# Designs tried in a protein design chat: VHH binders against q96q42r690to885. Part 29

Target 1, 196 residues: q96q42r690to885
Amino acid sequence: GYIASLHELATTERRFYSKLSDIKSQILRPLLSLENLGTTTTVQLLQEVASRFSKLCYLIGQHGASLSSFLHGVKEARSLVILKHSSLFLDSYTEYCTSITNFLVMGGFQLLAKPAIDFLNKNQELLQDLSEVNDENTQLMEILNTLFFLPIRRLHNYAKVLLKLATCFEVASPEYQKLQDSSSCYECLALHLGRK
Key: E = the ipSAE of ESMFold2; O = the ipSAE of OpenDDE; V2 = 0.75 times the mean of E and O plus 0.25 times the DockQ between their complexes.

## First folded at step 23 (VHH; framework vhh_7z1x_3)

Design cc2 (at its last look DockQ between E and O 0.89; V2 from the best seeds 0.79)
Fold by OpenDDE, look of step 23:
Structure cc2 (fold): chain B 196 residues (1-196), chain A 125 residues (1-125)
Amino acid sequence: as target 1 above (196 residues)
Amino acid sequence: QVQLVETGGGLVQPGGSLRLSCTASGFTFNYYVMNWVRQAPGKGLEWLSGITPSGGSTYYADSVKGRFTISRDNAKNTLYLQMNSLQPDDTAVYFCAKGGRYFDYFESPDAFDIWGQGTQVTVSS
């Protein structure tokens, strides 16, 4: 039902925030602290990725907190933050994806393989855990790619939960239409960014 | 010697504009996030704005968003803050501060490891 779906969103959002926070603190920060990671341009591109990753982490954290308050309040669908502030979410995800795409176009994680190989090997198990890659034969670069595209996967989850919420309203209702439209926006963006 | 030196402060009327500069030396400027922080009389440190090493991303506190613009010239090792529509409550000492390798929304000004001496900005009729 409606309330159950909201609780699921809140729970999963909190978990996702925790995961992103771990990625930031245990992977991004140490990685960028390494010396001689590559050319200035390559490093600066990764720094942009990390900065925008941090923004997403912050946004998702705030969202999780807002959901806790939402669940204790009137719970009007129109006041749901991912619905009300959809543009903020979509823009932030777009900006992040743009930064990661730019980084990848310039060579991506392959450029960091040599200078960061010791760090990456040392943290391979952690990277697999964070990226939820269970195949032991997966290459390290692929694991990194999967890890940094995790936020895009969350967009699919937003679309799914919004669609579930929509089914709790009459088709002719404004709530249904708004939730469905928003769901479509999140899904469309997820598909678009996932192809890059 | 590692240092940051702020310039450009002064007295302006309400609605006026100022441009602050911060010149860095003694470290690799284009590797780090740079920040502007201010301290008003009797108040604590307030983070205002940050800019990524490349200058590709900028961040602002709500209190200055739309009025202040942060920029940097890595070739000159200089950080800038364009302040428009200044108000009396903008009166403070403004500091340039070195951040980390990326902009972290969760980073407190207390984490900044290099600070300038600050420049006084006074907004008064």
Scores: ipSAE 0.880, ipTM 0.937, lowest interface PAE 0.4, mean pLDDT 95
Fold by ESMFold2, look of step 23:
Structure cc2 (fold): chain B 196 residues (1-196), chain A 125 residues (1-125)
Amino acid sequence: as target 1 above (196 residues)
Amino acid sequence: QVQLVETGGGLVQPGGSLRLSCTASGFTFNYYVMNWVRQAPGKGLEWLSGITPSGGSTYYADSVKGRFTISRDNAKNTLYLQMNSLQPDDTAVYFCAKGGRYFDYFESPDAFDIWGQGTQVTVSS
């Protein structure tokens, strides 16, 4: 029901935060600490990705903490951060997706210098685990693409949970309409960003 | 020798504007996030704004959002802060500071490794 869907949102957000935190700390930070990463253009595009990724990680962590507090207090749907501050979420995801798309269009990970490629190859098992790719024959570049598009997948999950929450209200109610409208916004953005 | 040198501080009236500059030397400027931080009398450090190495993304504290604009010119190794609608509460020493290789939302000003000496901004009638 309503409470169960709220716990699903909180639990999955905490797991997503943990995943993003691990990607940031174990992949992005060490990679960008290397002296010779590639051309200035390629490196600066990756720096944009990492910066927007850090913003998402921060936002997701704050959201998870707010959900925990929300579950202990009054649990009105209109107070959900994902509804109340949806523009902040949607903008942050859009900014991140733009940054990773710009990086990939300009050649992406294939244009990194040998020290960066060596780092990524050395960590291929970690990259597979974090990306949730289960085919061990998947090439490194596909694993990396899957990993850095995980946030786009999360938008779809938000849309699904919001729709589940909506089923707890009458179809004609303001709560139902608000939850369904928000679910549609997250789904629409997920489809738009997934086409890039 | 690594250094950051701020210029452009001074006395302005409430509602006024001021443009700060920060010239960098001794390190590869376009590799790093650059930041503006201020310290009001008797207060701790307050991060104000940051800009990615390319200049492609800018970040602002809520207290200055909409009033201050950060920019950089990588060809001149120079960081800028345009400050509009200044109020007495903006009175502080303003520092530029070198950040890391990307903007880290979890990082506080205590983690910045290279700082300028600061430039005084005073807003009073």
Scores: ipSAE 0.639, ipTM 0.860, lowest interface PAE 1.3, mean pLDDT 89
ESMFold2 (binder alone), look of step 23: mean pLDDT 87; pTM 0.893

Design cc3 (at its last look DockQ between E and O 0.23; V2 from the best seeds 0.00; counts 0 for: pae O 7.4 > 2)
Fold by ESMFold2, look of step 23:
Structure cc3 (fold): chain B 196 residues (1-196), chain A 125 residues (1-125)
Amino acid sequence: as target 1 above (196 residues)
Amino acid sequence: QVQLVETGGGLVQPGGSLRLSCTASGFTFNYYAMNWVRQAPGKGLEWLSSITPSGGSTYYADSVKGRFTISRDNAKNTLYLQMNSLQPDDTAVYFCAKGGRYFDYFESPDAFDIWGQGTQVTVSS
């Protein structure tokens, strides 16, 4: 029921935060510390990605902490952060996804210089594990694409959990309507960002 | 020699505006995020704003959002802070600081490696 769905949200948010933290600390920060990464334009686009990724990671961490506190309190649906502060979440996801889309449209990881490609190849098993790609023969660039679009998958998951929470209320209730409307908002954004 | 030099501070009346500049030398300016930090009398350091190496993303503390605007001109190796609607609580020494290869939301001002000497801003009638 309701409590089980709240625990699912909290547990999956902690797992998502851990994954983003690992991507930031083990991939993005070391990669951007390398000398001779590529042209200034290409590197600056990757720097935009990394900065927005770090802000998103920070917000997800704050959300995970707030969910832990929430589960010890009253647990009213209206006080869920993804409902109450949805604009902050949606804006951060949008800004991040715009940055990664801009980077990929301009050629993305393919345009990085040899030191960066060597780093990524050396870490291919880690990248595959973090991205949850199961096919060992998947090309590095596809692994990277899957990895950096994980946040769009998370938006779909928010939409699903909000709808699941809504089923714990009567269809005529204000709680149902709020949860349903918010679920639609997150799903609509996920579809919009996936198109870009 | 790596150096950051702030200019543009001064005395201004409440509601007034100032534009701070920070000129960088001795490093490749457009490789690094840049930051503004202030220290009010008797207080600790307060991060105000950051800008990515390209200038494509800007970040602000809630206390200055909407009133302050960070920008950079990479051709001139110069960082700017436009400060509007200044209040007495904005009185402080304002520093520019060199960040890392990108703005990292997890990093505190303690992680910045190169700082200017600061410029005094005083808001008083």
Scores: ipSAE 0.727, ipTM 0.884, lowest interface PAE 1.0, mean pLDDT 89
Fold by OpenDDE, look of step 23:
Structure cc3 (fold): chain B 196 residues (1-196), chain A 125 residues (1-125)
Amino acid sequence: as target 1 above (196 residues)
Amino acid sequence: QVQLVETGGGLVQPGGSLRLSCTASGFTFNYYAMNWVRQAPGKGLEWLSSITPSGGSTYYADSVKGRFTISRDNAKNTLYLQMNSLQPDDTAVYFCAKGGRYFDYFESPDAFDIWGQGTQVTVSS
């Protein structure tokens, strides 16, 4: 039902925030602290990815917190933050994806493999856990790619939850239309970014 | 010893201004982003502002944007927060917090590893 879906959103959002925080603190920050990571351009591109990742992480954290408050108050669909402030979310995810795409176009994690190989090997198990990659044969670079595209998967989750919420309203209602439209926006973006 | 020490807090009337300072020691100050965070009575920690290591970029929470200005003097290992148009709801303990080397902007307070003891700011008529 409606309330159950909201709780699911809140719970999964907090978990997602925790995961991103772990990625930032245990992988991204130490990685960027390594010396001689590569050319200035490569390092700058990675720094941009990290900056956008951090911003996204903050936004998601705030969203999770807001959902807790939402669940204790009047639960009007129109007041749902991912609905009301959809543009903020969509833009933030887009900016992050742009940064990671730019990094990948320029060579991606392969450029960092040599200088960071010891660190990456040491943390391979953690990377697999964080990326939810269960295949032991998956290459390290692929794991990293999967890890940094995790936020895009979350967009699909937003779309699914919004669609579930929509089903709790009459099709002719403004709530249904708004939720369904928003769901479509998140899904469309997820598909678009996932193809890059 | 790694330390951050805030100064400049006090009592001001609504509409007044204060300038907070934070002096850093025990680490390479110009390598790290710096942040201001506050905690109002009965409320959680609120991120206010961040500045990059070089000082080239600044970021603000919506609640203080246009009123507060973050700056730094790397030669003096000092972080500043100019607070203008202060309001009663700005009453809080203000903390200086150390960020990361590259991307600790727009962060939750839990991302910061070193904190000062804080300085009390009270806005009241």
Scores: ipSAE 0.016, ipTM 0.323, lowest interface PAE 7.4, mean pLDDT 89
ESMFold2 (binder alone), look of step 23: mean pLDDT 85; pTM 0.875

Design cc4 (at its last look DockQ between E and O 0.84; V2 from the best seeds 0.77)
Fold by OpenDDE, look of step 23:
Structure cc4 (fold): chain B 196 residues (1-196), chain A 125 residues (1-125)
Amino acid sequence: as target 1 above (196 residues)
Amino acid sequence: QVQLVETGGGLVQPGGSLRLSCTASGFTFNWYAMNWVRQAPGKGLEWLSGITPSGGSTYYADSVKGRFTISRDNAKNTLYLQMNSLQPDDTAVYFCAKGGRYFDYFESPDAFDIWGQGTQVTVSS
């Protein structure tokens, strides 16, 4: 039902926030603390990725907190933050994806393989855990790629939850239409960014 | 010697503009995110704005968004803050502060390791 779906969103959002926070603190920060990661351009691109990742993490954290308050209030669908402030979410995800794409175009994680190999090997198990990659044969660079695209997967989850919420309203209702439209936007963006 | 030196502060009327500069020395400026922080009389430190090492991304507190613009010239090791539409409540000492190797939204002013001496900005009619 409606309330159950909202609780699911809140719970999963907090978990996702925790995961991103761990990625930031245990992977991104130490990685960028390494000296001689590559050319200035490559390092700066990674710094942009990390910065936008941090912003996204912040946004998701705020969203999780807002959902807790939402669940204790009137719970009007129109006031749901991912619906009301959809543009903010979509823009933030787009900006992040743009930064990661730019980084990948310039060589991506392959350029970091040599200078960061000791760090990556030391943290391989953690990387696998954070990325939810269970295949032991997966290369480190692929794991990193999966890790940094985790936020895009969350967009699919937003779309799914919004669609579930829509089914709780009459098709002719404004709530249904708004939720469905928003769901489509999130899904469309997820698909677009996932192809890059 | 590692240091940050702020300049450009002064007295302005409400609605006026100021441009602050911060010159860095003693460290690799373009490796680090930079920030502007202010402290009003009797108040705590308030983060205002941050910029990534490359200058490609900028971030603002709600209190100054749309009015203040952060920028940097890495060739000159200089950080800037363009302040428009200044209000009396913008009166404070303004500091530039060195961040980490990326801009982190979760960093508090207490996490910044290098600070300037600050420059006084007074907005009064």
Scores: ipSAE 0.788, ipTM 0.898, lowest interface PAE 0.5, mean pLDDT 94
Fold by ESMFold2, look of step 23:
Structure cc4 (fold): chain B 196 residues (1-196), chain A 125 residues (1-125)
Amino acid sequence: as target 1 above (196 residues)
Amino acid sequence: QVQLVETGGGLVQPGGSLRLSCTASGFTFNWYAMNWVRQAPGKGLEWLSGITPSGGSTYYADSVKGRFTISRDNAKNTLYLQMNSLQPDDTAVYFCAKGGRYFDYFESPDAFDIWGQGTQVTVSS
């Protein structure tokens, strides 16, 4: 039902926040602390990725906290943050995904200097765990690609949860229409950003 | 000698504009994100704006979004804050502060390691 779907959204958002927070603290921050990462262009693009990732991680953390508070108070669907502030969410996801795409188009992780590649190889088990890649034979670059495109997969999840919430209302209701329209926006963006 | 020096503060009428400058020395300026922070009389530190090391991305607190513009000139080791539509509650000491190797949205002003001495901005009739 409605409450169960809200709990699903809250639970999965907190898990997603924890995953993004671990990626930032255990991968991005240590990686960018290395003195020699690569060319000036490569470093600048990676710095932009990290900055956009940090903002997205912050937004997701605030959203998770807000959902916990929401579940203990007024639970009107129109007050749900991913509906009320959908532009903020969609813009933050778009800006992050643009930054990682720009980095990858310019050669991405393959152009990093040896100290950076050594750091990533040393942490390959952690990278696999965070990306949930099951096959230990998966190449490092595929693991990294999977890991840094996790936010696009999250957009699909938002779209699915919003549709579940919509089924709790009459089709003629403003709640149904708002939830369905928002689900469509999140899904459309996820499909758009999923191309390489 | 590592330092940040702010200039451009002063007295301005409500609705007016000011441009703050912050000149850096003693460290590699273009390696680091930079920030503007203010402290109004009797209040705590308020982060206002941040900018990535290359200047490619900018970030703003809701209180100043649309009115203030952060920028940097890495060739001159200088950070700027263009402040428009100033109101009396913008009255504060304005500081520039050095961030880390990328703009980290979680990094609070308490964690910045290098600060300027500040420049006073007063918005009054």
Scores: ipSAE 0.711, ipTM 0.874, lowest interface PAE 1.0, mean pLDDT 89
ESMFold2 (binder alone), look of step 23: mean pLDDT 86; pTM 0.883

Design cc5 (at its last read DockQ between E and O 0.90; V2 from the best seeds 0.84)
Fold by ESMFold2, last read:
Structure cc5 (fold): chain B 196 residues (1-196), chain A 125 residues (1-125)
Amino acid sequence: as target 1 above (196 residues)
Amino acid sequence: QVQLVETGGGLVQPGGSLRLSCTASGFTFNYYAMHWVRQAPGKGLEWLSGITPSGGSTYYADSVKGRFTISRDNAKNTLYLQMNSLQPDDTAVYFCAKGGRYFDYFETPDAFDIWGQGTQVTVSS
């Protein structure tokens, strides 16, 4: 039902925030602190990825905190941050995914210098754990791609939970229309970004 | 040895414009994100804007969004802040600050360790 779907959103958002925080602190920050990362173009594209990743991570953390407060309050659907500030969320996801796509089409992680590749290889067990890749023999580059495209999977999950919430309202209600429209926006974006 | 020097402050009427410059030396400028921060009289530090090492992404506090524009010229080791539609509550000392290797949205002004001396901006009729 409605309350159960709200708890699902809150719990999974907190878990997603924790994962993004670990990626930022354990992978991105140490990697970009290395002096010899690669060519200027490759490094600057990765710096754009990290910058937009940090903004997305911040917004997800704020959203998780707001959901915890929301669950203790009135729980009016129109007050959900994911509906109320959807353009902020959609824009941040789009900006991030555009940056990782630009980085990858220009050669991506395989163009990094040896110190950077050595760092990533040394941390391959952590990368595999964070990416939730279950095949132990998965190559490092595939693990990295899976890891940095986790936000697209999250967009699909937002669309699903918004649709569940919509079914708790009458079709003619303003709540139903808002939830359905927002679910469609998140799903459409996820499909668009997933084709990259 | 690392040095940031702000220039371009002054007195301006409400609704007016100013362009601030910050010249960097002693480090590889295009490796680092850069920031503008201000401090109004008797108030704490307020982060205003940030820019990625390449200049490819810019970020703004809500208080200045749409009015201020950050940019950089990596060939000149110079950071800029174009300030339009200035109001009296924009009166402050404006500082540039060196960030890390990427724009970290979690960083706050108290985490920056390299600052310029500041330049005074006064908005008054």
Scores: ipSAE 0.724, ipTM 0.884, lowest interface PAE 1.0, mean pLDDT 89
Fold by OpenDDE, fold request of step 24:
Structure cc5 (fold): chain B 196 residues (1-196), chain A 125 residues (1-125)
Amino acid sequence: as target 1 above (196 residues)
Amino acid sequence: QVQLVETGGGLVQPGGSLRLSCTASGFTFNYYAMHWVRQAPGKGLEWLSGITPSGGSTYYADSVKGRFTISRDNAKNTLYLQMNSLQPDDTAVYFCAKGGRYFDYFETPDAFDIWGQGTQVTVSS
């Protein structure tokens, strides 16, 4: 139902925030603290990724908090933050995905210096856990790719939950149309970013 | 030695403009995010703007968004703040500060490890 779907959104958003926070604190921060990371270009691209990752993490954290408040008040669909402020979310996700794509196109993690690679290898189990990769034979670079594209999966989740919420309204209602349109926007973005 | 030196402050009329500069020495400037922070009389530190090491991304507080522009020249180890449409409530001491290896939205001014001496900006008719 409607309320159950909202609770699911809130719970999964908090979990996603926690995961991003762990990635930032346990992977990105230590990695970028290394003295020798590689060429200036590679390092700067990674720093851009980390910066935009931080912004995204912040937004998701704020969203999680707002959903808690939302669940204690009037639960009007039009006031749902991912619907009302969809442009903010779409832009933030786009900016992050653009940065990680640029980093990968330019060589990505493979161009990092030995100390950085050693760090990543040392933490491969953690990376695998964070990325939810179940195959123990998965290569490090694939794990990293999966990890840093987790936000795209979340976009798909937004689309799914919005569609689920839409089904709680009459098809002819404005609420249904807005939720469905928004769902399509998130899904479209996820597909577009996933193809890069 | 490690230091940041701000310049460009002064007295300006409301609606006027100033350009602040901050020259860094003693550390690898282009590896770190840089920030501008101000302190008005009787008030606490207010974060204004930040910039990534490459300068590819900039961030602003709502209070200065659209009026202030942060930039950097890594070849000159210099950080800039272009301030337009200045108002009396912009009167403060302006500081440049060294951030971490990336721009972190969760980082507050108390986490910045290197600060300049500050430059006074006074907006008055």
Scores: ipSAE 0.914, ipTM 0.955, lowest interface PAE 0.4, mean pLDDT 96
ESMFold2, look of step 23: ipSAE 0.679; ipTM 0.866
ESMFold2 (binder alone), look of step 23: mean pLDDT 87; pTM 0.878
OpenDDE, look of step 23: ipSAE 0.893; ipTM 0.945
ESMFold2, fold request of step 24: ipSAE 0.724, 0.663, 0.708; ipTM 0.887, 0.852, 0.879
ESMFold2 (binder alone), fold request of step 24: mean pLDDT 87, 87, 87; pTM 0.881, 0.880, 0.881
OpenDDE, fold request of step 24: ipSAE 0.913, 0.911; ipTM 0.956, 0.955
ESMFold2, last read: ipSAE 0.703, 0.653; ipTM 0.876, 0.856
ESMFold2 (binder alone), last read: mean pLDDT 87, 87, 87; pTM 0.878, 0.881, 0.880
OpenDDE, last read: ipSAE 0.911, 0.906, 0.909; ipTM 0.954, 0.955, 0.955

Design cc6 (at its last look DockQ between E and O 0.13; V2 from the best seeds 0.00; counts 0 for: pae O 10.0 > 2, placed apart)
Fold by ESMFold2, look of step 23:
Structure cc6 (fold): chain B 196 residues (1-196), chain A 125 residues (1-125)
Amino acid sequence: as target 1 above (196 residues)
Amino acid sequence: QVQLVETGGGLVQPGGSLRLSCTASGFTFNYYAMNWVRQAPGKGLEWLSGITPSSGSTYYADSVKGRFTISRDNAKNTLYLQMNSLQPDDTAVYFCAKGGRYFDYFESPDAFDIWGQGTQVTVSS
């Protein structure tokens, strides 16, 4: 039902926030604190990734808090942040995914200096856990790609939960149409960003 | 010695413009995100704007979005703030502050480690 689907959205958003927070605090911040990480161009592209990642993480945290407040009070579908502020939400995902794509196209993590590569290797078990890659033979660079492209996977999840919410309304209702249209928008963006 | 020095403050009429500059020394300027913060009389610190080391991303508080523009010239170790459409409630001391290796959206002004002395901006007719 409607309330169950809202709780699913809230629960999965809190989990996603926790994962992004761990990536930021345990991987990005320590990595970028290392001295002499590589060429200025490569490091600056990674700094753009980290900055956009931080903004996305902040937005996801605010969304999770908003859902908690939403479940306590008014539960109208049009009040959901991913419907009400969809452009801001989608733009932040797009900005992040563009930044990681730019970094990877220019060579990505393989162009960083040895101390950065050593840091990533020393943390391979953590990276595997965070990325949810279960094959121990997966190469470090594949683990990193999976990890930093998790937001595209999350967009698919939003599309699915919005569709579930839509089924709680009559097909002629304004709520049904808004939720179904929004689900389509999130899915289309996920497919577009995945092609990059 | 690590130092940030602001210039460009002054008295301006409502609707006017000013450009602030902040010259950095004693650290590798293009390694770090940079920020502008202000403090109005009797008020706390208000973060205004931030910029990534490459200038590839800029960030603004809602109170100044559309009116203020942050930029940097890494070759000159200088941070800028172009302020347009100034109003009396923009009256404050304006500081530049060094951020970390990337722009951290969670970081509040309390966390910045290096600050300039500030430059006074007064908007009054």
Scores: ipSAE 0.680, ipTM 0.868, lowest interface PAE 1.1, mean pLDDT 88
Fold by OpenDDE, look of step 23:
Structure cc6 (fold): chain B 196 residues (1-196), chain A 125 residues (1-125)
Amino acid sequence: as target 1 above (196 residues)
Amino acid sequence: QVQLVETGGGLVQPGGSLRLSCTASGFTFNYYAMNWVRQAPGKGLEWLSGITPSSGSTYYADSVKGRFTISRDNAKNTLYLQMNSLQPDDTAVYFCAKGGRYFDYFESPDAFDIWGQGTQVTVSS
């Protein structure tokens, strides 16, 4: 039902925030603390990824907090933050994905393999856990790619939850239309970014 | 021991000015971006300003742009925040926060790994 879907959104958002926070603190931050990571360009690109990742992490954290408040108040669909402020979310995710894509186009994590190989090997198990990669044969670089594309998966989740919420309203209702439209936007973006 | 120590806070009248200082120790100060963050009573953390390690590039939140100026003296391991045209809604605890080694700009308080104890700024008539 409606309330159940909202609780699911809140719970999963908090979990996602926790995961991103762990990635930032245990992987991204230490990685960027290493010396001689590569060329200036490589470092700058990774820095941009880190900046956008951090902003996204913060946004998601705030969203999670807002959902807790939402669940304790009037639960009008139109007031749902991912609906009301969809542009903010879409832009933030887009900016992050753009940054990671740019980094990958220029060589990606392969450029950092040599200077960061000891760190990455030491944290391989953690990387697999965070990325939810269960295949033991998966290459380290692929794990990293999967890890930093996790936010795109969350976009799919937003779309799914919004669609579930839409089904709680009459098709002819404005709530239904808004929720469905928003769901489509999130899904479209997820598909677009997932192809890159 | 790694620490940040803020000073310069106090009571000022509306329209007044304050200059905050943050002294760093226990790490290579000039390698890291530095930031100012504040927390008003009953509100969350708000990023205010950041400065890059070497280039001296500065960034500001819209709420303080044009009024606050961030600067640093790497030789003294000190970060500064010049606050002008202070308003009652600027009342908060102000924190110095360490950024990343290669982080030029962050607006997210959760990105910072070292924090000072904060200094109280009160703007009241």
Scores: ipSAE 0.006, ipTM 0.293, lowest interface PAE 10.0, mean pLDDT 89
ESMFold2 (binder alone), look of step 23: mean pLDDT 85; pTM 0.873

